# Designs tried in a protein design chat: VHH binders against q07589. Part 2

Target 1, 356 residues: q07589
Amino acid sequence: MSRILVIGAGGVGVITALSLWLKKESDVSLVVRSDYDRVLKHGYTIESCDYGRLEGWRPHHIYSSVEDAASAADNQGYNYIVVTTKNIIDGPVNSRVSNIIRPVLEKNKELHGPQLTTHILLVQNGIDIEKEIWAEFPREQYRYTVLSGIQLIGSTKIGSGHISQVGQDHLSCGAFDPQDAAAIQAANDFVRMYSNEGQNFVEFDPRVRYSRWKKLLYNAAINTSTALVGLDVPRCLEFGVNKKSTEIEVFHPAMREIIAIAASEGIIIEEEFITMFTEITRKKVFKPSMCVDCEKGQLMELEVILGNPIRIAKRNGVATPTLSILYNLLVLVQAKLKERKGLLKFDEKTATLVDE
Short names: E, the ipSAE of ESMFold2; O, the ipSAE of OpenDDE; V2, 0.75 times the mean of E and O plus 0.25 times the DockQ between their complexes.

## First folded at step 1 (VHH)

Design b7 (framework vhh_7b18_3; at its last look DockQ between E and O 0.01; V2 from the best seeds 0.00; counts 0 for: pae O 15.2 > 2, grease 24.5 > 24.2, placed apart)
Fold by ESMFold2-Fast, scan of step 1:
Structure b7 (fold): chain B 356 residues (1-356), chain A 121 residues (1-121)
Amino acid sequence: as target 1 above (356 residues)
Amino acid sequence: QVQLVETGGGLVQPGGSLRLSCAASGFTFSRYAMGWARQVPGKGLEWVSYIYSGGRTEYQDSVKGRFTISRDNAKSTVYLQMNSLKPEDTAVYYCAKPYRSWFGSPYFDYWGQGTQVTVSS
C-alpha cells in the first residue's frame, strides 16, 4: 500500500487527497496549515461535482506541518510527496518547494537509505519547476524521482475547512525527465491509484514539457494580464479598444512568444491553441488564480509563469517584447505585495530600496 | 486514430430545429466528456455545450434552454438538439473531445471536420 503525503490544503490539495482516499489503494496524509484545528475537530465539508457532498471528511492522517508528517513516519517513509502549494520562487526562502519537502526527503534517506525511492509529484503551474529540486538534492545522494501533475480543476477553498469543486477532476501525470524509467513507472502507478472510474479522469502524460508549455499559452498571457489590471477575462476582452485590442495586441502576441520559446527547445505547439485559449473563458466571468492572489494581497506565481520562460528565451535568442513588458510590470506589482508583507523595505527619505 | 464525424447540419428557417450527431471512434468513448463548439463567421471559435462521462451537462448562456446535449455510450455518439434557432446560430459546428476541463470550460484537443448550420429565411 503506497504512503502518500499531500502538501497544500487548498482546493487542489484537498480534492487530490479525497480522490486517493476514495480509491482505497493508498495511505493518505494531508498537511493542513491555517485550517488545522478546524479540520482536526470537524473534518472537511466538500461540495464536489465529481465526488458528491461530504461532511466531516478526513484523510487517514492530518498534520499541521511537513516536519510533523516526516517525524510521524517513524520507521516508515513516504512513497509519494504530492506538492499542491503555490510555487513562489521569489518569495520567502522557507516557502520554496525544495525547503518544503526537505524534512520528508531527509527522513526517508535516514530511515531507508537507498531502499526507498521518494516520488515527488509537483501539481503546480509553470516551467522548470523541477530544476530547483535537482539542484538542491544531488541524485547521487538521494533516491527520488520528480513527476509533473497538470490539473485544470475548478476547486476553491470557500471557507475554513470548506471546499467547492465545480470543474471536473482531470489530472495529467508524467515524468519531468523522459529518460527516467523509475519516474515513468511511478507516474503510471500514481495514475492507477488516483483513478476513480466514472468520477474523475486521470492519464499518463508522455510529453510533460510539451503539456507545460501548452498550458503557459493561457497562464503567461491571461493569468498575467488579468492580475495586472484586476479584471476578469470577459471584461479584459470586452473593454479593449474596439473589443479587439486585448486579444490581438496582448493575449495573442504573448501566446505566440510562448510558442516561439517552446520551438527553440524543439517543442512545436500548434497555433490553433491560441484561438482555443482565448475563447475558453471569453464567456466565463471568473478571475484566474494570479488575479485573485494579487487582489487578496498574496504573492503571485510570477517567476514560474513568466520569469523562467523569459530566461529560457534569453538563453536561446528568442525575442519576448510582450512577455517582457508583462513581466516587468508584474515585478512591480509583486514588489508592492512584498512591501505590504514586510518582505521588502523602501526608505522614503532617500527614495531608495533598502538592501537586506 | 481518434475520429469524430459530425452529421445533421443544413439550412433551416428561424425558429426551426436541427439535431446534430457525432460518431466517435478510436478511444473508450464512455470514459470521456464530449462537447460541441461553433465557428461563427467573422468571430472566433466558441464552445456551445459540454457533457461529462456521467451525464452532467453545461451550456453557453446564449443557447441555454434552446439546445440540449446528450450521449449514447452504447453507440459512441454525442448529440446536440438545437431548437428555436436564430440567425446568429449560423456557424460551422464541431464535435470535440476535450483534453480536460478548464475552470469549468472544456479545453478541446480533438475536433471533427465540422458541419455547417445556416439559419436563414
Scores: ipSAE 0.012, ipTM 0.437, lowest interface PAE 8.5, mean pLDDT 88
Fold by ESMFold2, look of step 2:
Structure b7 (fold): chain B 356 residues (1-356), chain A 121 residues (1-121)
Amino acid sequence: as target 1 above (356 residues)
Amino acid sequence: QVQLVETGGGLVQPGGSLRLSCAASGFTFSRYAMGWARQVPGKGLEWVSYIYSGGRTEYQDSVKGRFTISRDNAKSTVYLQMNSLKPEDTAVYYCAKPYRSWFGSPYFDYWGQGTQVTVSS
């Protein structure tokens, strides 16, 4: 039976743990930070469009930190690490994915050396998110694979120990390296352990980079725009000049730029997806995740959604006028959020940023 | 191959009722959410109702309390019971199979041919 550690107890992480737990083919552990005591005593309340209402639910194990989860492995270790935290590469160093997962990788290596391969599943938005893992954990020192999880779920923590899932649980899981047989097998095994027939949709993704670039059409154009202005998608569309300027002058150009960047990397995304993603929430009063994060005063996944594509565009000579404006304005929004959280200081006497 | 066939449309007086049916084939019906959308004359396509694979339902505010979506997994069929019909309900109604159900609004991969519902005196 695989031992699975889910890191991140937001809306996505809790539903991920629930789906694995319901299948009964894995031993499911969840890292629960601020809600740990509440969840330990009372469990989760979950309102799920797929799984119904659950009261008092817990996975097999909960921990208050990754360090505690690693220590509690009791010479067994974990087969899978499932990372559902936001990937804020411009945030605090202790929030970087490599630093989050390191205690488990070190414990697995200590316990089993090369005999236990750790499967790291990144259920996070953005592109090139696997690069940090490959750079920080040389294969001659660590035994692991890196898997991609693209979650199309709408799930939110709405209170302490309280999860609301509005959109159907749809997971696409694959290997970042399409030639890594061990990673492909691990991704297929995870699909099997996650699949709850009649309740969710789970598929193996043979084209992880294509899938992530495709999802960027929505994330880089719409998720970002709504976060910038603090509006749901229908309001962004209806408030535009003649009810058209937002989609014609912002969403569509940004999506075309993503398609061009992907093409410069050898990935062809069909232009009909521009219309598909523009229409997906036109009639739904619903704020995308980045907009919600901004409203909660939380840092945005800005670099993996916009920063990384723009860096690729610069290297490959692809023009990104729309994406660059969105990015540079959102850098200011992110700086405002960092200032509120004490991660950035501005000296008002000198009108300059404080030296570290 | 996915096939969706709507039936049950027609002409009805205001305040009347119709029941739409959608026969589905070419996929494991019980595993997928299903929905209804409508094309109102002179307006764009709008969602009407959605039923998740587990049976949970959602409705557009304008039809809530008047329309009921249901499914029969044994017959691979989705129904829309439409009561207290109004002239503004006049539309072509499409049964739809979402490939991805994002943010609680259906995102549809496949539609049927549609069935005309006309509410008029």
Scores: ipSAE 0.000, ipTM 0.218, lowest interface PAE 13.8, mean pLDDT 87
Fold by OpenDDE, look of step 2:
Structure b7 (fold): chain B 356 residues (1-356), chain A 121 residues (1-121)
Amino acid sequence: as target 1 above (356 residues)
Amino acid sequence: QVQLVETGGGLVQPGGSLRLSCAASGFTFSRYAMGWARQVPGKGLEWVSYIYSGGRTEYQDSVKGRFTISRDNAKSTVYLQMNSLKPEDTAVYYCAKPYRSWFGSPYFDYWGQGTQVTVSS
């Protein structure tokens, strides 16, 4: 039986753990930070469109930290690490994905050496998110694969130990390296272990890079712009000049720039997705995740969604006038959030950033 | 100083073949991945193929099955065998060196002067 550690106990993480648990093919551990005491005592209340209402639910194991999960007395190592936390590379150092997973990788190495390959599934937004891990953990010393998880789900923590899922879980899982046989197999195995027929949707993704660029049409254009202005998508559209300017002057140009960047890598994203991504939320009063994060005073996944694409564009000679403006403005918004959180300190007497 | 010198470009008919070579110097060749990119005037740079230090290869979808990248570490040379060439393959082809020799990097920090490849009837 595969041992799976889920890191991140938000709406996505808890439902992920639940899905694995319900399938009964995995030993499921969940890292719960803020709600640990409550969850330990009472379990989760889950209202799920996929699985119904559950009271007092717990995975097989609950830990208060990744370190505790790694150091657990009964720990035989983990086959999978599922990371569902937001990828904020410009956030606190301890929140970096490489640092989050390090305790488990070290423990696995200690326990099994080269005989255990750890499969790291990143259920995260953005592009080039795997590179941090590859850079930080030399393959000569560590045995691991990195898997891509692209999840569409409506799930939120609505209280301590309380999850509400109102959107069906749709997960696409594949190997970041399309030539890594072990990663490919691991992704397929995960699909199997995750699939609850008739309840959730999960599929193998043979084109991870393509899928991530495609999703960036939405995230880089709509998530970012809505976050910047603090509006839901329908208001963004309706409040535009002649009800057209947001779509024609912001969303479409941004999406086309993403398509151009992808094309510079030989990945062709169909133009039809431009219209599709605009239309899917045109009549739905909904604030995208980045917008919600910003409103809640939480750091945004800015670098993985805009920063990395723009860096690729610059290297490949692709012009990104729209994305660049969005990015540079949101960098300031992100900085504002950091300042509020005490991550940046600005000296007003000298008009200088102190803690950079 | 890193130097990359491309050769082998030219004019070829559709369906024809060319073999590009890139002579590299100024770094430990065997430790680094190497790649080929191409650029059409007025368009952005497009990666074509990549070969890791260990010999693993990657290709752009448009050239899969037609192009083959290889390397000779003893000669510090990377090659691109181009078969079944199409007019769409017309571009300046550049040899490239990545910034880091780490797994999965499609990014390059150094480019040669390029060699013109023209596919025309």
Scores: ipSAE 0.000, ipTM 0.230, lowest interface PAE 15.2, mean pLDDT 90
ESMFold2 (binder alone), look of step 2: mean pLDDT 82; pTM 0.832

Design b8 (framework vhh_7b18_3)
Fold by ESMFold2-Fast, scan of step 1:
Structure b8 (fold): chain B 356 residues (1-356), chain A 122 residues (1-122)
Amino acid sequence: as target 1 above (356 residues)
Amino acid sequence: QVQLVETGGGLVQPGGSLRLSCAASGFTFSSYGMGWARQVPGKGLEWVSYIYSGGSTEYQDSVKGRFTISRDNAKSTVYLQMNSLKPEDTAVYYCAKDFYGSEYLEWSEDYWGQGTQVTVSS
């Protein structure tokens, strides 16, 4: 039976743990931080469009920290680490993915040496998110693979221990390194363990980088723009000049820039997808995740959605006028959020940022 | 190579019915979700319906109760039964592998077939 540790107890992480638990092919552990005492005593209340209403639900194991999960007496090593947290690489250093998973990788190495391969599944937005893992954990010292999870789901934590899922659970799972046979096998095995026929959709992704660039057509154009202005998608479209300027001069140019960056890497995305992504939420009063994060005072996934694409564009000689303006304005929004959280300090007497 | 071939379109009067078929080849049909999308005159491509590999279905609000999506894995075919057709349903209908109507649209490089025209007019 595969032993799976899910890190992140937001809407995505809890539903991920639930799907694995319902399939009954894995031993599921979930890291729950702020809601730990409530969940340990009463379980989760889940209202799911795919899985129905559950009360008092818990996975096989609950831990209050990654360190506790790694050190638990019942820990026989983890076959999979599923990371569903926001990927905020410009946030606090101890919240970086490599630092979050480090205790588990160290403990697996101590307990099992090279006999256990740990499969790290990143269910997170963005491009180049796997590179930090490869840089921080040399393959000669650690046995692991890195897998991509692209989740199409509308799932939100609406209260302590309370999850509401209104968008279907659709997961695409593949290997970041298309030449890594162990990663490909691990991805296929995860798809089997995650699949609940008639309730969710899960598929093996043979083209991870293509899929991630494609999703960025929406994330880099629409999540970003809505986060800047604090409006849902239909309001952004209707409030534009002549009800056209938002899509023609903001969304579509940003999407074309993403297509051009992907093309500079040899990945072709059809122009029809610009229209499809624009239309998919035109009549849905919906705020994308980056807009919601900003409204809740939470840091945005800025670097993996805009920063990394722009760095790739600069390296490959691709112009990004629209993405660069969106990025630089969102850097200021991110700084405002950091200041509100006490992560940045400004000295009003000298009118300068305090470097601590 | 993935191939999707749509058939069943045509001219029909308001209130009439049509059944669209999509014959798929070049992939393991039973392992993938299938969808229908349409290109409406004056609009972009819009999602109509989706059927998961497990058989669960989703519909755009404007077609709920009127359209039914189904699949036959033995024939590698997905169907769209369209009842109570309206002039606004006039469009080119495309069969799509991995197409899902949500905030994040998922598809492969072989997104849809060549399409089948549906015209609803008197």
Scores: ipSAE 0.000, ipTM 0.142, lowest interface PAE 16.2, mean pLDDT 85

Design c1 (framework vhh_8fcz_2)
Fold by ESMFold2-Fast, scan of step 1:
Formats: structure tokens, sequence, C-alpha cells
Structure c1 (fold): chain B 356 residues (1-356), chain A 119 residues (1-119)
């Protein structure tokens, strides 16, 4: 029976744990931070369009920290680590994905050496998110694979221990390295363990990098623009000059730049997706996750959505005038959020940033 | 341009059958789960049925389970809702919807098709 550790107890993480628990093909552990005491005593209240209403629900195990979960794995280790937290590359160093998962990888190595391969599933937005894991954990010392999870789910935490899911659970799971047979097998195994026929939609993704570039058409153009201006998508579209400037001069150029960057890597994205992604929220009063994060004073997934694409563009000689303006203005928004959180200091006497 | 065009609604007697159609264009149809949702007179939207992009998985609201069948034809870019044993409670405007890839919410681009079940 696979042992699976889910890190992140937001709407996505809790529903992920629930789906695995309902299938009864894995031993499910969930890391719960701020809601730990409440969930330990009373469990979760879940209202799900896919899985129904549950009261007092718990996975097989709950832990208040990744370190606690790693310590508890002292006899078996974990076969899968599912990371559903936001990926904030420019945030605090101890919140980096590689640092979050390190206690589990170290414990698995101590217990099993090369006999246990740990499968790290990143259910997170962006491009090149797997690269820090490969850089931080030399494959000569650690046995692992890195898997991609692209989640299309409308699930949110509406109170302590209370999850509401109104959009269907659609997960695409694949291998970041398409030549890694172990990763491909692990992704297929995860799809099988996650699948609940008639309740969710889950599929193996044979083209991870294509799928991630395709999702960036929306994330890099619309999540970013809405976060910058603090408006929902319909307002951005209607408030534009002649009700057209936003889509014609901001969204579409940004999307075309993403297509050009993907093409520079040999990945072709169909032009129809520009129209599709522009229209999907035109008539819905909807604020994308980056806009919501900014409004709540939370750091944005800026580097994985814009920073990494722009760095790839620079290496490959692709011009990014629209993405670069969005990025550089959002760097300032991110710095404002960091300053408010005490993560950045500015000395007003010298008018300079204080280095730490 | 993304476009969803619903058709097939009409007036039918209780116990009757109707087949609703949704013609999709402007996007890669097989990449999206498709749904049928309905709005009864004076009420909010109710989700009715869903089908995965491949057509391998289907799901239904308790109120229609065993009476309705959702089907898709990816070659024709069509979604269908086969309705049998219709009840007066099934009276509603029916909308074809695709999931928002990024929010998990439904897209209602069509104008809908009216289904009236009356003696």
Amino acid sequence: as target 1 above (356 residues)
Amino acid sequence: QVQLVESGGGLVQPGGSLRLSCAASGFTFSSYAMNWVRQPPGKGLEWVSGISGSGGSTTYADSVEGRFTIIRDNDKKMVYLQMTSLKTEDTAVYYCAKDYWLSGEYDYEGQGTQVTVSS
C-alpha cells in the first residue's frame, strides 16, 4: 500500500487527500498547519460537488509539520510527497519547496537508501518548478522522481476545517523528465490511486511541458494583469479603452509572447487557445488566484509564472516586451507585500534598501 | 472565438424524452470536461451532469441519475444530454458549460435551451 504525504491543507490539498482516502489504495497523511488543533479534535467539514458532504472527516494521519510527518515515517518512509502549497521562489528561504520536502527525503534515504524511490508530485503553477529539486538533491545521493500535477479544481477553505469545492476535480499527472521510466510509472500509479470513477477526472499527462506552457497563456497574461490592477476579469475587459484595449494590447500580446517562448523550445501551442482563455472568464465576476493573493497581502507566485518564462526567453533570443513590463511592475507589488510582512527593509534616512 | 450553441429543447409531456445538443467551436474540445447545468424558473443554477474530455468518465446529479445520459462526440465537437422519464421538476433553461481550466468553475457561453415538462 503506498504511503502518501500531502503538504498543504488548503482547498486543493484537502480534496487531494480526500480523493486518495476514498479510493482506499493508499495510506494518506496530511500536513495541517494553522488549523491543526481544530482538525485534530473535530475533523474536516467538506462540501464537495464531486465527493458529497462529509462531517468530521480525517485522512489516516495528520501532522502539524513536515518534520513531524518525516519522524513518524521511521519504519516505512513515504512513497509520494504531494506538494500543493504555493511556489514562491523569491520568498523566505525556509519556504522553498526543496527545503519543505528535505526532512522527508533525508528520512527516506536514512531508512531505505536506494531501495525506496520517493515520488515528488508538484501540484503547483509555473514552468521550471522541478529544476530546484534536481539542483538541491544530487541523484547520486537521493532516490526520487519529480512529477507534475496540473489541477483544475474550484476548491477553497471557507473557515477553519471547512472546505467548499464547487468546480470539478480535474488532475493531469505526468513526468517532468519524459525519459524517466520510473517517473512515468509513478505518475500512472498515482492516476490509478487518485481516480474515483464517476466522481473526478484524472489522466496521465504525456506532455508535461506542453501542458504547463499552455496553462501559462492564462496565468502569465490574466492572473498577472488582474493582480496588478486589483480587478476581476470582466472589469478588466469592460474598463479597457473601447472595451477592447485590455484584450488586444495586454492579454493577447502577453499570450503570444508565451507561445513564442514555448516555440523556441520546440513546443507548439495552438492559436485558438488565445481566444479560449480570453473568453472563459469574460462573463464571470472572477478574480484569479494571484489577484486574490495580492488582496490578502500574500506573496504571489511571480517567479514561476513570469520570471522563469522571461529567463527562458532571454536565453533563447525571444523578445518579451509585454511580459517584461508586467513582471517588473509586479516585482514592485511583491516588494510592497514583502515590506509589509517585515521580509524587506527600507531605510528612509538613506533612501536605500537594507540588505540582509 | 469560443462558442457554445445549445439546441433541442421544447415542450414535452411528463414521462417523455428529449435530446439536447451543444455544438462547440473555438477551442480544443477534447481537452475540456463538458457539463450540463440548468436554471429552473425563479431558482439558481443547478449542475446536472459532467463528462471527461476523453468521454471515459461521466457523473450525474442525484435528481437525474438513471434518467439522463451525457454523451460526447469529439470528432464532431458535440456534447449531448439524452433525457428520459422527464418530470415537471426538470423544467428549466439548460446550459452547456466547460470547466474553467484555472478556477474549476463552469463556463456558460451559450444562450441556453428551454425545456418545459407539462401536461
Scores: ipSAE 0.000, ipTM 0.183, lowest interface PAE 15.2, mean pLDDT 86

Design c2 (framework vhh_8fcz_2)
Fold by ESMFold2-Fast, scan of step 1:
Structure c2 (fold): chain B 356 residues (1-356), chain A 121 residues (1-121)
Amino acid sequence: as target 1 above (356 residues)
Amino acid sequence: QVQLVESGGGLVQPGGSLRLSCAASGFTFDDYAMNWVRQPPGKGLEWVSGISWNSGSITYADSVEGRFTIIRDNDKKMVYLQMTSLKTEDTAVYYCAKGSDYFWEGYFDYEGQGTQVTVSS
């Protein structure tokens, strides 16, 4: 049986662990930090549209930290590390994905050396999220693959040990490097272990970069705009000038810029998705994840959703007037959040940013 | 049409008590967890408390544990937040929230203007 470590005990991470556990083809470990004591004693309360209602649920193993999971007495290494945490490149260095997984990857290397290949599955938004891992872990020293997980699930942690899932569990899993045969095999194996017939939808993704650019039509236009103004999607659409300016002058131009950037890499995204993504939430009152993060005072996934796309655009000579305005205004929102958390200091006497 | 209507807010002195009510309609109330979230002036949205569909699991933010009590009445389709020992830091607009009917991550459905709680004097 594959040994799988899920890092991140939010709505996505807990349901990921549940699906793997229900299939009975893997040994599932979950890192639970702030909720550890409650979950250890009482398990999870889960309300799932796909998996039903569960009380007192636990995966096979629960650890209070990544370090503890890596150092467990019975741990013979992990075949998969599933990362469901937010990817905040401009946040504290200790929160970077490479630093989060490092204890597990080092321990896997120590325990099994080159005999064990570790498959790192990033269930996170954005583009170029895999590149940090390739840069930080030289292949001569570490045996691993990097896999993409795109999860459209609608799952939220609504309290300590309490998960609500109201959107169907839909996972696309593929290899970031389409030439990596080991990664392709690992992705197909994960799809098999995750699949629960009649309960979820999971598929192998043969076009990871296409799928990530496609999802960015929504994330880079709508998550960003709603986060900036603190409104749900229907309010953004209805409050626009003549109930049209938001979609015509903000959402659609941002989406077209994403399509142009993808095209500069040889990836064609069908223009029908502009209409589809605008309409999909037009009559549904909710705030996207970036908007909720901002309102909770948590740093946004700004760099992987806007920063990296804009950097690609600049390298390839693609104009991004709408994305750049959204990005630069959200950089200010991110700085406001950092200042409130003590991560950024401003000297009011000199009216200057303190560089330390 | 899904509707959540909050009431019971007002002005109260520090150490006082208030009871907030949320009337739910337009969905099968017994199928969803219910939550209270709040937005203090000039700050982000913060989760306060949650209660499962059967009242078997109840959770609180550390800042309110021991002072607030969440209860639900499935027969009346109501959620309540009993607040005691109120502090100036509890000043916020309070929203009743349920899970949304969607694919996209990390969200709640909440509707209306919420109910304003002001703890002063």
Scores: ipSAE 0.005, ipTM 0.307, lowest interface PAE 10.5, mean pLDDT 86

Design c3 (framework vhh_8fcz_2)
Fold by ESMFold2-Fast, scan of step 1:
Structure c3 (fold): chain B 356 residues (1-356), chain A 123 residues (1-123)
Amino acid sequence: as target 1 above (356 residues)
Amino acid sequence: QVQLVESGGGLVQPGGSLRLSCAASGFTFSSYWMNWVRQPPGKGLEWVSGISSSGSTITYADSVEGRFTIIRDNDKKMVYLQMTSLKTEDTAVYYCARETYYFGSGDYTFDYEGQGTQVTVSS
């Protein structure tokens, strides 16, 4: 029986834990922070389009912190760590994914040495998100694999201990390193343990990097632009000059630059997706996740969506005029959010950023 | 396994009508927005129409508004496109497409596309 620790108790994380729990092939632990006391006493209220209505639900174990979950592992350890939190590389150091998972990796190493392989599943947006894990945890000291999770799901926390899921649970799970046999096996095993036939859709992803670049056609062009201006997608399209400038001069050029960067790595993305992704959202009044984050005063997943693509482009000699302008303006938006949160300090007397 | 199978295309004269059908399987149909998209000869994909999971919200491209009607039947796991007053510009391969989304966000993508059905409008 696999022991699985889910980190992140938002709409995605709770439904992830529920699906694993319902399958009855794993021992499920969930890290619950702000809602811990409520969930400990009353469990979760879940209204799910896939799983029905549940009252008083809880996974096998709940913990108020990752450190507590690691300490409670005893001589068993964890086989999987599922990370569903936002990946904000430029945020506080203690919120970095490598720092979040470190207590579990250290505890598994103390208890089992190389006898236990920990499978780290990153259910997060962006490109190159696995590289900090490989850099921070030398393979000669830690036994682990890193897996990619792309989750398309409409699930939100609507109150303390209350989850509403309106879009079907769809998960694509694969190995970041396509040559890592252990990671491939772990991904297939996770798909099996997560799958609830007739209720969700789960698939093994044989082309993780392709899938992530393809999603970036939308995220790097549309999530970014809407976050910058604070408008929904139809307003961005209709408010453009002659109702065309946004798609022709902003969205499509940004998408073409992403295609060029992927191609510089040998990954071909069909140009038809440019039109498809633009048109599907033309008449749907909604704000992408980055726009919503900005409006709520939360830091954006800026570096994994734009920063890393631009760094790859520079390394490979690909021009990114549109993505670079979007990135540099959003760096200012991110700094504004950091200043409002007290994470960045500006001295108005000297008109200078206070050194860190 | 997710499958989308389109049917109902054919050759029709300008001003004519056709009804396209899409049979869905392998997923909880009632949970997803469904769309029709088309690809005219030598052009890129064009979004045509979308319908919410419950059928309460329906959207159309300006080029087809008032001429096309999208309908879904969740019990039969079907989505339809009723096309009237067809024009030569409507000539295209028509695809049924499932999209997924995050609640309160716009991270839409066409998760799966069908095999397509050819519509030719000519005299």
Scores: ipSAE 0.012, ipTM 0.283, lowest interface PAE 9.2, mean pLDDT 86

Design c4 (framework vhh_8fcz_2)
Fold by ESMFold2-Fast, scan of step 1:
Formats: C-alpha cells, structure tokens, sequence
Structure c4 (fold): chain B 356 residues (1-356), chain A 123 residues (1-123)
C-alpha cells in the first residue's frame, strides 16, 4: 500500500487527498496548518461536483507541519510527496520547495536507505521547477524521482475546514526527466491510484516540458500583465489604446517570446495558441491567480513563470524585450509585497536597501 | 454554439423577492455544473451559487446562504435563482455560467456569454 504525503491544504490539496482516500489504494497523510485544530475536531466539510457532499471527512492521517509528518511515531516513510503549495523561489528560505520536503527525504533515507524511492510530485506552475530539487539532493545520497502535475480543477477553500469544488478534477501527471524509467513508472502508478472511474479525469503526460511551455504562453503574458496592473483580462483588453494595444503590443509579443524560447530547446508550440489563449479569456471577467495573489498581499510565482524562462533565453541567445520589461517591473511589485510583509527592509534616512 | 440567456431581474424593495431564470442551449445541459455569479456596481465578479448536473450537490456563498435557492430543470434546460429577503448589497448584474478551464490558470473561470440580468434593490 503506497504511503502518500500531501503538502498544502488549500482547495487543490484537500481534493487530491480525498481522491486518493476514496480509491483505497494508498495511506493518505495531509499537512494542515491554519485549519489544523478545526479539522482535528470536526473534519472537513466538502462540497464536490465530482465526489459529492461530505461532512466530518479526514484523510487517514493529519499533521500540523511537514516536520511532524516526517518524525511521527507511526511513520514508515513516504512513497509519494505531493506538493500543492505556491512555488516562490525568491521567498523566505524555509518556504523553498527543497526545504519544505527536506525533513521527509532525510527521514526516509534514515529509516529505509536505498530500499525506498520517494516520488516527489510537483503540482505547481512554471518551468525548471524540478532543477532546485536535483541540485539540492544529490542522487548518490537520496533515492527519489521528480514528477510533474498539471491540475485543471475548480476548487477553493471557502471557510475554515470547508472546501467547494465546482470544476472537474483533471490531472496530468508525468516525469520531468523523460528518460527516468522509475519516474515514468511512478507517474503511471500515481495516475492509477488517483483515478476514480466516472468521477475524475487523470492521465499520464508523456511531454511534460511541452505542456509546461504551452501553459506559459498564458501565464507569462496574461497572469503577469494582470498582476502588474491589478485588472482582470477583459479590462486589460478593453482599456488598451484603441482596444488593441494590450493584445498586439503586450500579450502577443510576450507569447511569441515564450514560443521562441521553447523552440530554442527543440520544442515547437503552435502559433494558433496565441490567438486561442487571448480570445478564450476576452469575456471572462476574473483575475488570474497571480493577480489575486498580489491583491491579497501574497508573493507571486514570479521566478518560475518569468525568471526561469528569461534565464533560458539568455543562455540560448533568444531576445526577450517584452518578457524582460514585465519581469523587471514585477520584481518591483514583488519587493513591495516583501517590504509590506517585513521580508525586505528599506532605510529612509540613507535611502538604501538594507542587505539583511 | 453555447448560449446562456438570463432573465427575471428588476427593481425591488429591501426585503423583497425575485426569481432569476437562465435558458441554456448548444450543449448537453445535464452534464454541466451550473452557477450564478454577480457583478455589483464598481466591483469584480462574485460567485453566488452552484448546482451539479444531477442537482444532488448545491452550494452557496456565505452572504446568500438561507436567502437564495438555486434550482435546475434538466428537461427544460433551465437553471433558476430564487432570491428572498433581498438587501441593497445584492444589487448587481447576475450571470448564469458554467465552469471553463483556461490554460495556465490554477483557478476555475466561469463561462458566461449572456448580457446578464440587472437586479436593483432600493427603496
């Protein structure tokens, strides 16, 4: 029986734990932070378009921290770590994905050595998100694989211990390294354990890097622009000069730059997606997640959506004038958010950034 | 072609009632989760209520719980919002919507193409 640790108890993480629990092919642990006391006493109230209405629901185990999950007296190690949190590379050091999962990888190594391979499933946006894990955990010392999860789901936490899911649970799971046979096997095994016939849709993703670059056509152009200006997509399109400047001079150039970067790696993305992604959101008066995060005072997934693409572009000789302007302005927005949270200090007497 | 046509809005006094209707066409209505969303003057879209394709799962925003009832009639391809004890804060354009997923989005987006129906709660 696979032992699975889900990190992140938002709408995505809770439904992930529920789907695994309902299938009855895994032992499911969930890390619950702010809602821990409520969930411990009363369980979750879940209203799901896929799984129905549940009251008093809990996975097999709940923990208030990753450290507690790793050090629990009943911990026999974890076969899968599913990370559903935001990936904020430039955030606090302890919030980096490698540091979040470290207690589990170290305890699994201590308890099982080479007998247990830990499969790390990143259900997070961006490109090159797996590289930090490979850099921080030498494969000679740790036995693990890294898997990609692309989740299309409409699930949100509407109150303490209360989840509402109004869009179907749709997960694409694949291996970041397409030559890693163990990762491919682990991804297929996860698809099998996650699948609930007639309730959700889950599939193996044979082209992880293609899927992630394709998703960045939207994220790097539209999530970023809306976050910068604090407007929904239709307002960005309508408020442009002659109702055209935003799509012609901001969105489309940014998308073309992403296509060029992907092409520099041998990945071809069809140019019709530029029109498709612009048109599909033209009349949807909602703010993308990065814009919402910024408005709530939460740090943005800036580095995985813009920083990493631009670094790849520089390495491969691809020009990124539009992406670079968006990135450098959003670095200032991110710094404003960090200052408001006490993570960055400015000395007004000397007019200088404090280095620590 | 998907089409959603809202109706039933109007001017009503605080404490009054209205029933909104949404006529759906161009898709298999019973297969889709249907929602009501609203846009108050000067604000963004706010989700109000949802109902599963079978009608077995129904959800409400905290602000309308106990006052609004969402109903669907799959034979007529209709979804309704029965509103009671209306407040000035309920003033908004109301839209009928199904869920749509946008590539790159880590949240759901409502698919609505109608002009909505205006509800004004005033004395």
Amino acid sequence: as target 1 above (356 residues)
Amino acid sequence: QVQLVESGGGLVQPGGSLRLSCAASGFTFSDYYMNWVRQPPGKGLEWVSGISGSGSTITYADSVEGRFTIIRDNDKKMVYLQMTSLKTEDTAVYYCAKVEYIWGSDRYEFDYEGQGTQVTVSS
Scores: ipSAE 0.000, ipTM 0.205, lowest interface PAE 13.2, mean pLDDT 86

